VH-VL binders against q6zmt9r679to764. Designs and how they scored, part 1

No score or structure here was measured in a lab: all are predicted.

Target 1, 86 residues: q6zmt9r679to764
Amino acid sequence: DNLLHWLAEELSEENAESLSSTLPLRRSTIQLIKLKNPDDLTEQIHEFLCFWKKSLPTFTDKLRLLARHLRKIGRSDLAEELKFKW
Unless a header shows other numbers, all headers, positions and changes below count from the first letter of the chain; antibody chains aren't numbered by Kabat.
ipSAE, averaged over its two directions, is called F for ESMFold2-Fast, E for ESMFold2 and O for OpenDDE. V2 adds 0.75 times the mean of E and O to 0.25 times the DockQ between the complexes of E and O.
Where letters were taken out, [cut] stands.

## First folded at step 2 (VH-VL; framework fv_flanvotumab)

Design f1
Fold by ESMFold2-Fast, scan of step 2:
Structure f1 (fold): chain C 86 residues (1-86), chain A 122 residues (1-122), chain B 108 residues (1-108)
Amino acid sequence: as target 1 above (86 residues)
Amino acid sequence: QVQLVQSGSELKKPGASVKISCKASGYTFTSYAMNWVRQAPGQGLESMGWINTNTGNPTYAQGFTGRFVFSMDTSVSTAYLQISSLKAEDTAIYYCARDYYEFWSGYPFDYWGQGTLVTVSS
Amino acid sequence: EIVLTQSPATLSLSPGERATLSCRASQSVSSYLAWYQQKPGQAPRLLIYDASNRATGIPARFSGSGSGTDFTLTISSLEPEDFAVYYCQQRSNWPPLTFGQGTKLEIK
């Protein structure tokens, strides 16, 4: 989770909206997180990432999936940084 | 100049353990993930998982947890696969293959070791 | 898990002929598909990655095409050394990385 919090701090509002739309999260989950944290975009995104991570099977290469999402939103720089942290 | 050289064939009895090595040369070991692939006699290729050579963290495909352990030693640029409590169904050729970890999506397994035959029989 | 189905299981052709090998995915893999060649007693060799990109050192007679669920490997004019087993692999969803069951290309 520490890595996901760092990542949420690094994302711009535009990056965060793009990422939340590409993560395979249920609409109800996204709505609940937004309702829970209405004035804190960083915390919304951190919770989106935590729910996404928890939804994945144990044997999933979480690092590569995360890097793929980051590349899709134009943050290849953050994707490269992940290889040293995960 | 890139080479992956695996240890020699092994003949083991059920219940024994085996440790296969894959020695890398010609590139920076920690810049590429090391994958393990199994091929049973007359069968196709089966991905077992990989080890992140930069962090040392292994990732196992479902079905390869418990008895199978991926490890590495950066000082000798070598990855290891250990199989404990060997069963007859573990008889296979085991391959190591490097993965373009830095690309993370495009380039799968560009260089392979020659394979290590493990035979488990009583 | 994404299942890759290769067809035909065996393809019998003569040197100089064109070979077309198919790989079908149970779900879309976009373009994240690779092709490998394996000769008896040898390790697999990467031929094509990202559906259509030829790996370093691979002859121009090998080409890949397709996207989504339907993919093709084409060998424009078979050489004797091309008779081998060919495997497709998806990298869209992992783990597991999934291989097809293989197509054996044999001399007619």
Scores: ipSAE 0.000, ipTM 0.609, lowest interface PAE 13.0, mean pLDDT 82

Design f11
Fold by ESMFold2-Fast, scan of step 2:
Structure f11 (fold): chain C 86 residues (1-86), chain A 119 residues (1-119), chain B 108 residues (1-108)
Amino acid sequence: as target 1 above (86 residues)
Amino acid sequence: QVQLVQSGSELKKPGASVKISCKASGYTFTDYSMNWVRQAPGQGLESMGWINTYTGEPTYAQGFTGRFVFSMDTSVSTAYLQISSLKAEDTAIYYCARDDLYEWAMDYWGQGTLVTVSS
Amino acid sequence: EIVLTQSPATLSLSPGERATLSCRASQSVSSYLAWYQQKPGQAPRLLIYDASNRATGIPARFSGSGSGTDFTLTISSLEPEDFAVYYCQQYSNWPPYTFGQGTKLEIK
């Protein structure tokens, strides 16, 4: 959770839009999160990540999967930092 | 140069155990997870799971729990696959293959180890 | 378990021809799809990852396309060394990470 909040602080609005499209989130979930956090980009991204995380099976390697999503949106720098933060 | 070198072929009787090694060189061992992939004679590729070389944590695909154990030794940059209580259906070529910690595509593969189980 | 179905099982072509290989997933894998080449007696070689990215050292004649459930590997002009078995593999958010059954590309 703390790691996801740190990550949300590092992502831009463009990153948030790209991330929401690559994460397997329902359109209605994305809209609900935006509606609840209308002027707080960091909280929007944090909630996207939290909803994505809770949708995955317990045995999934969530950090490696998250790093992969970060690479796809052009944030390989953040993906590399995840390796060391664990 | 990245290399994965596996131990030699094994001929075992049913009920025996085998331990296959996969020695890595040319890169930092703990930066890339190690996958195990099985190929039975005349058949396709089957993922068995992987071991996270940074944490030592193994993840097994369904069907490969119990008799199969992934382990590693960072001091010698080697991953291991142990199969206990061998059965005839375990006859296959076993490959190790690395993936990036952040990717699951397997970019370098060992040469394969043939395990034959027969009475 | 996500099942990957490759078609055709065998594709017979001549050097210089275009090859098109299909891989269909039983449910969406987004773009988390790789293609491998395996020659007799050899370990597999990574060709394409993330559906369309060529791996290091792979010739430009190899290209991948598709997303979701329908993926294609294209070889624009076959060279003699391209005749091999090709496998697709998914590594989406839903393990186990599975391979297709393979397509054998053989000389006519």
Scores: ipSAE 0.007, ipTM 0.643, lowest interface PAE 9.8, mean pLDDT 84

Design f2
Fold by ESMFold2-Fast, scan of step 2:
Structure f2 (fold): chain C 86 residues (1-86), chain A 118 residues (1-118), chain B 108 residues (1-108)
Amino acid sequence: as target 1 above (86 residues)
Amino acid sequence: QVQLVQSGSELKKPGASVKISCKASGYTFTDYAMNWVRQAPGQGLESMGWINTYTGEPTYAQGFTGRFVFSMDTSVSTAYLQISSLKAEDTAIYYCAREGWELYFDYWGQGTLVTVSS
Amino acid sequence: EIVLTQSPATLSLSPGERATLSCRASQSVSSYLAWYQQKPGQAPRLLIYDASNRATGIPARFSGSGSGTDFTLTISSLEPEDFAVYYCQQYSDWPPYTFGQGTKLEIK
């Protein structure tokens, strides 16, 4: 949990838009999260990550998938740091 | 058990459109991204992009925006690639490939040959 | 973008010989590299993932090694069905997940 909040604080508004398009989340879920947190980017991103985590099957390699999403949005720097915080 | 079955070969004239399908079975369709890969005659493999099967959101590699459209239909576990305004240089075998949870392509469709000639 | 360069372009060997195929990345891909085999008229088949792990059903004669920028696919003793084109692919960074240009393994 603390790791996902750290990530939310590091990601920019541009990253948030990219992340919401690459995470396997329903558009309705994304819209709901944005509607509930219109001026709190950190909380929007944190909730995107929490919903994504809850959607994953047991035994999924969450670290690799999270690193992949970070790379897809152009944050390979955060993907590299992730392995030391996971 | 996991299978990706693509539609049959297509012969089209320049300017036409084509829509090829990739039907998935043996797994939950929305749990895995679907990638598209092109192989021109005598050439190597070229990544075209992917579609998020949970949201329906496509992502295109450079060179494949505009005329190329990725779509899907969850009710029939099928991904689609549509190419509009066909050109001779679009002649290729098009593959769908499942992106496993650890990112590599673990299952591939058999390929669909699209030939564009006049 | 990360460019993968495979060498040699063509490798001519006889059945029973050892084959060594190279894949070099323009920047580090850590261990996020896969190898695929493609026979004429067929779709590619996953052989190796994460640089060194054999995919399910792949014979023990296939092995992968390397990390960072230098990777090798080894076939310890070639069988007739192994003569095919081999591609490496990286999935380390921002898409596209690029492929090497391929190495054609042909009968000498």
Scores: ipSAE 0.010, ipTM 0.619, lowest interface PAE 10.2, mean pLDDT 84

Design f4
Fold by ESMFold2-Fast, scan of step 2:
Structure f4 (fold): chain C 86 residues (1-86), chain A 121 residues (1-121), chain B 108 residues (1-108)
Amino acid sequence: as target 1 above (86 residues)
Amino acid sequence: QVQLVQSGSELKKPGASVKISCKASGYTFTNYAMNWVRQAPGQGLESMGWINTYTGEPTYAQGFTGRFVFSMDTSVSTAYLQISSLKAEDTAIYYCARGDYYDSSGLFDYWGQGTLVTVSS
Amino acid sequence: EIVLTQSPATLSLSPGERATLSCRASQSVSSYLAWYQQKPGQAPRLLIYDASNRATGIPARFSGSGSGTDFTLTISSLEPEDFAVYYCQQYDNWPPLTFGQGTKLEIK
């Protein structure tokens, strides 16, 4: 879980906008997280990632899927770095 | 045990419409995307796209927009493929396949048995 | 679009022999490459994912290797049930998801 917080600290505001649209989260879930953390971008991103992770089936290759999302939002650098921290 | 069961074969005339079903069992339907793959007689596999079973949002591969519609009904854990204005070139076996993710799935871990659609006059 | 080229188109071998099937990508797909087996009249079956990981229930005689643009599926000692068509598929760059054209493994 510390890994998801590290990622949240590395992602920019532009990345957060892209991530909220690419992660398979309901609009109501995204809105609730934003309302809960109105001035804390890092915590918003961290909660998006935690909610996403909790929704995944147990056999899912979480590293692969997380790397895919990072590449989609233009953070291929973080996707590569992720393999050394996972 | 995960199982995908598709509807039976269809014989249609050009211009007709067909709706193929894919009923899922043995897992939570909304946790995995449902993909559609086509195989024309004597040819290889062609990805048509998928539907996000959590949100209901379809994603179509190039060439499968317009006449092709992906839909689903979560109450019966079933995905659907509808093809309108059928052409002879649509003759193929259509497979549903479970993706490993909701929206950006590319890996197919379980497959339906396939539905043969024959379009001839 | 990433094009996957499989070779050979047809491979004729006898039971007990080693089979080596190739899949070449037009652009790097990292390790996001899967292999499927399709027997006549049946749906495809996932064999290998992430280039080298065997899917559940797949015998140890099947192995995958490679990264980037060059990938190989190896069957160390062919069993009668292994004669089928094999497809590679990339899932690094989508949409579109793309499959190779297939390699038919047939009895000599």
Scores: ipSAE 0.012, ipTM 0.644, lowest interface PAE 8.7, mean pLDDT 85

Design f6
Fold by ESMFold2-Fast, scan of step 2:
Structure f6 (fold): chain C 86 residues (1-86), chain A 118 residues (1-118), chain B 108 residues (1-108)
Amino acid sequence: as target 1 above (86 residues)
Amino acid sequence: QVQLVQSGSELKKPGASVKISCKASGYTFTSYWMNWVRQAPGQGLESMGWINTETGEPTYAQGFTGRFVFSMDTSVSTAYLQISSLKAEDTAIYYCARDIYGEWFDPWGQGTLVTVSS
Amino acid sequence: EIVLTQSPATLSLSPGERATLSCRASQSVSSYLAWYQQKPGQAPRLLIYDASNRATGIPARFSGSGSGTDFTLTISSLEPEDFAVYYCQQYSNWPPITFGQGTKLEIK
């Protein structure tokens, strides 16, 4: 997903830790993704987002939920940017 | 019926600890996070932070790290707030509230009054 | 953090009158604003979310409006049970979630 990859590139290491704790992902899933992508923070974040997206029902407002998670980690700027990329 | 029921009032001495419970019913406990809100006597509402009910990970607002601990037990659909080393300024009503993914809160528990007095 | 300022601090009206309560944000919160009602000795109750959507079970006399920095809660015809403290809450910029200081609606 090109949008989720762009977002992963914009997130700092601090944002990544906050996001992984606020996304409704099991700790084992987070650990597995980190082990699978050592030394590649962008790919780790991208896979967190892709896994989260796949867990949602088809009718879910994915944009609103993603913006909500971004605001929760203090990245309201990225939440607003999503309007131009979603 | 979606409902949050909190434990009863507590009267404590400075330096003691208190643990408040918030039991959820009428919905899947892990589908929504739980927020804790404090209201000092005669004052407004202040969010203390939340716990992610899917992972058990707490997030604390500034000023509520250290002595405050959020925890949960999925088997009994209950969230907990523990305050250690109680101080007089901790006197307040503490509410749990169902956190609709960090936006608004619905429902709220009935509140637990914690009084800290020497 | 975003500061929410509610006005007036106290509003004195009679049953049957229209109440208009204001909430002003120190910076834009878009439409990410909720309103709560709190009666003495009770927990807050959600009235309005996303500035204008009425929560489940809330009477039609309650309505919310506004966007950006200026928001209004209107009660079209006051009932005796509506005399309470009302709080606005933003969820645009966080942490932290912030609340206004409250408006007390009291009987004249």
Scores: ipSAE 0.012, ipTM 0.657, lowest interface PAE 8.7, mean pLDDT 85

Design f7
Fold by ESMFold2-Fast, scan of step 2:
Structure f7 (fold): chain C 86 residues (1-86), chain A 123 residues (1-123), chain B 108 residues (1-108)
Amino acid sequence: as target 1 above (86 residues)
Amino acid sequence: QVQLVQSGSELKKPGASVKISCKASGYTFTDYAMNWVRQAPGQGLESMGWINTNTGNPTYAQGFTGRFVFSMDTSVSTAYLQISSLKAEDTAIYYCARSEWLYYDSEGYFDYWGQGTLVTVSS
Amino acid sequence: EIVLTQSPATLSLSPGERATLSCRASQSVSSYLAWYQQKPGQAPRLLIYDASNRATGIPARFSGSGSGTDFTLTISSLEPEDFAVYYCQQRSDWPPLTFGQGTKLEIK
């Protein structure tokens, strides 16, 4: 989705490493996404976020969970911005 | 500081209903999930499910669908467990416990617990 | 669906000894495993979360290790207050979130 792509564009290489460790994704999933997109950091991050979102139950409060992950990786600025874009 | 205070023990007849409260204090109620755990006499711990305190959405373990209802009231920072059509097998201590949300969040652990509410169902 | 099996069911030791408690999952839970202590008449207390992280206020003698299917809780030198029932819990497969059956640590 468009919001997850926006986030992927805002996150840096340093953020990508932090995000992959804080999102509850299986290691095999992270490795496959990196292997699929070796030269495209934005696409790697976007696929991490999309896979995370798809793994959640439909009733999940995705906005608040995503905001918490962003705060953990030091991107509280993006977490605040989410409340206006979600 | 952080406290979860549950309502007192209940003695009920089969077929009755009971509503247990869990009042939270010392933190922002809507920032944490509230979980319910059952412990039958002399037995271990059994997770019943949780309620998302921000949205009000409950999630039940399969064994607890139907007769069990999780609800909440943010104005008083209280979570509730209602059990309908009580059976002798429902006799147990019921605990509420706080966690980060369990929606695959890596920090979902039960860091604070209520003192427990004993529900006895006897005829 | 994930069953947690704790062993032994009962562990009899003396104060000052090292305790090693095991928890085995029927399928991988990665590191999504916690340990709780419960004393008679009390609510459980979180000891370890995400396999190896000590919860706030928990003494350094408690440590957790393992990943995947095999997990261990170690108490390096037992104190009298450590004799209790210990439960492991997984959150990888939710619902259902499941607990092990417990290990009772008792005075020899």
Scores: ipSAE 0.000, ipTM 0.581, lowest interface PAE 11.4, mean pLDDT 83

## First folded at step 7 (VH-VL; framework fv_flanvotumab)

Design n8
Fold by ESMFold2-Fast, scan of step 7:
Structure n8 (fold): chain C 86 residues (1-86), chain A 124 residues (1-124), chain B 108 residues (1-108)
Amino acid sequence: as target 1 above (86 residues)
Amino acid sequence: QVQLVQSGSELKKPGASVKISCKASGYTFTSYAMNWVRQAPGQGLESMGWINTNTGNPTYAQGFTGRFVFSMDTSVSTAYLQISSLKAEDTAIYYCARGDYEYIWGDYDAFDIWGQGTLVTVSS
Amino acid sequence: EIVLTQSPATLSLSPGERATLSCRASQSVSSYLAWYQQKPGQAPRLLIYDASNRATGIPARFSGSGSGTDFTLTISSLEPEDFAVYYCQQRSNWPPLTFGQGTKLEIK
């Protein structure tokens, strides 16, 4: 959980849009999270990541998948830094 | 559309140099590694190495250091392969291919998009 | 380096038949194995990644299986356009990413 909060703080508004489109989240889920946290980008991103994490099977390598999503949105720097926070 | 477009065929004499380009379009150039693969006439695929498009750092497979140089230009979303001191054994089709990054785990993703290939013929 | 050995070198079959292609690694690659198809005069095309995941646009008749050192590519019912050379590739080690020598699937 702490790792996902750290990531939410590091991601910009542009990264948030890219990440929400890349993560396999329903449009209704994304919209609900935005409506619930209209002026808190960090909380919106944190909720996106938490919901994504909860949607994955038990034996999924969550950190590896997260790194892959970060690279796809142009944040290879954050993906690399994940190994220090794992 | 995501695509990689390579420069045209080259005919060179032994000892010459060649520089092959691979222009990316339809995606963020710096989000994926650019890989180079060689295929000699009648032979299989041989991985030469890759370049980290975010940092510009190349990684070469065994046998592809020294004469081979991977470089890039982010401003035009283009990767380059330069071969110096060409030998007859360098005659091959050279492909660029896009791979996803997996640096945190020390592994690299499969090559989902390929250039059309550049034939380099080295003969006297 | 990890060596990938494909068998058979050549497989002769007719349209409608099932094709089974093997790829063996000299040491474990977990599930970090991909399969490519190459037709004459064309660049390779990604078929399967992570041992069993079908790439975008690849027909359902193609499937991959295996983990560790033994991997299989299966084509359930051959179409005329499937006669090509197939390569496996491992990506578990840093350098080099290695390919198998290829299996040529030819019409009987």
Scores: ipSAE 0.000, ipTM 0.598, lowest interface PAE 12.2, mean pLDDT 82

Design t2
Fold by ESMFold2-Fast, scan of step 7:
Structure t2 (fold): chain C 86 residues (1-86), chain A 124 residues (1-124), chain B 108 residues (1-108)
Amino acid sequence: as target 1 above (86 residues)
Amino acid sequence: QVQLVQSGSELKKPGASVKISCKASGYTFTSYAMNWVRQAPGQGLESMGWINTNTGNPTYAQGFTGRFVFSMDTSVSTAYLQISSLKAEDTAIYYCARVPYDYIWGSYEYFDLWGQGTLVTVSS
Amino acid sequence: EIVLTQSPATLSLSPGERATLSCRASQSVSSYLAWYQQKPGQAPRLLIYDASNRATGIPARFSGSGSGTDFTLTISSLEPEDFAVYYCQQRSNWPPLTFGQGTKLEIK
């Protein structure tokens, strides 16, 4: 949880839009999170990441998938930094 | 006994196909990713990619897409590597190796248990 | 891609001597580096992970050190069974994992 909150604080609004499109989340889930947190971008991103994490099987390589999503949105710097947070 | 046991050596002609098995025992098969590593004669180790044993989804290293297929069968705790359209340059020992899943944050990404290797020789 | 360069390619020593093997990365891998031992006719065996942590069952004579781009595997007093090829591996970049070319430790 601390890792996902740190990551949410590092992502810009442009990153948030890209991330919400690349993470395999239902559109309705994305809309509900935005409606729940209309003026809190950090909390929106944090909840996107938490829902994504919870959607994965227990034994999934979550860090590798997260790093790939970060690279897809142009944040390879954050993908590399993930390894220093764990 | 915790171990990975691979199928025996193969001698093939160029253009043929081969399917190598890696049978896991002594642990929960789906709790570990299964990786494939090759070693050409007199050369070092080369990572080919892995398969998620919980979902069955493979991830290939660049250079190992197309002719190489990773698959598995949880009912027999076995992972498979299939190579189609064999070329002389595919001659190598192929190893399977397991990687622990970190259930919260992903895998440890080190190979803590290895199969004994399968020699594939491609010659005319 | 991160390239790992091991030196020397071949190290000739006698039992009882100290062995020091080097692995250099083309870019920082932090501490995300492992060492493997491969004996003739056998599969590789994990010795050290995350630069300095000894794997289960590995004798205390094996130790790893380093961070960033410069790493060392040390065998404090060589036993006959230690003559093998040693490989370093990085996990800093997501796939593929990269191995060094190996250092052959042989009896003088």
Scores: ipSAE 0.000, ipTM 0.571, lowest interface PAE 13.5, mean pLDDT 83

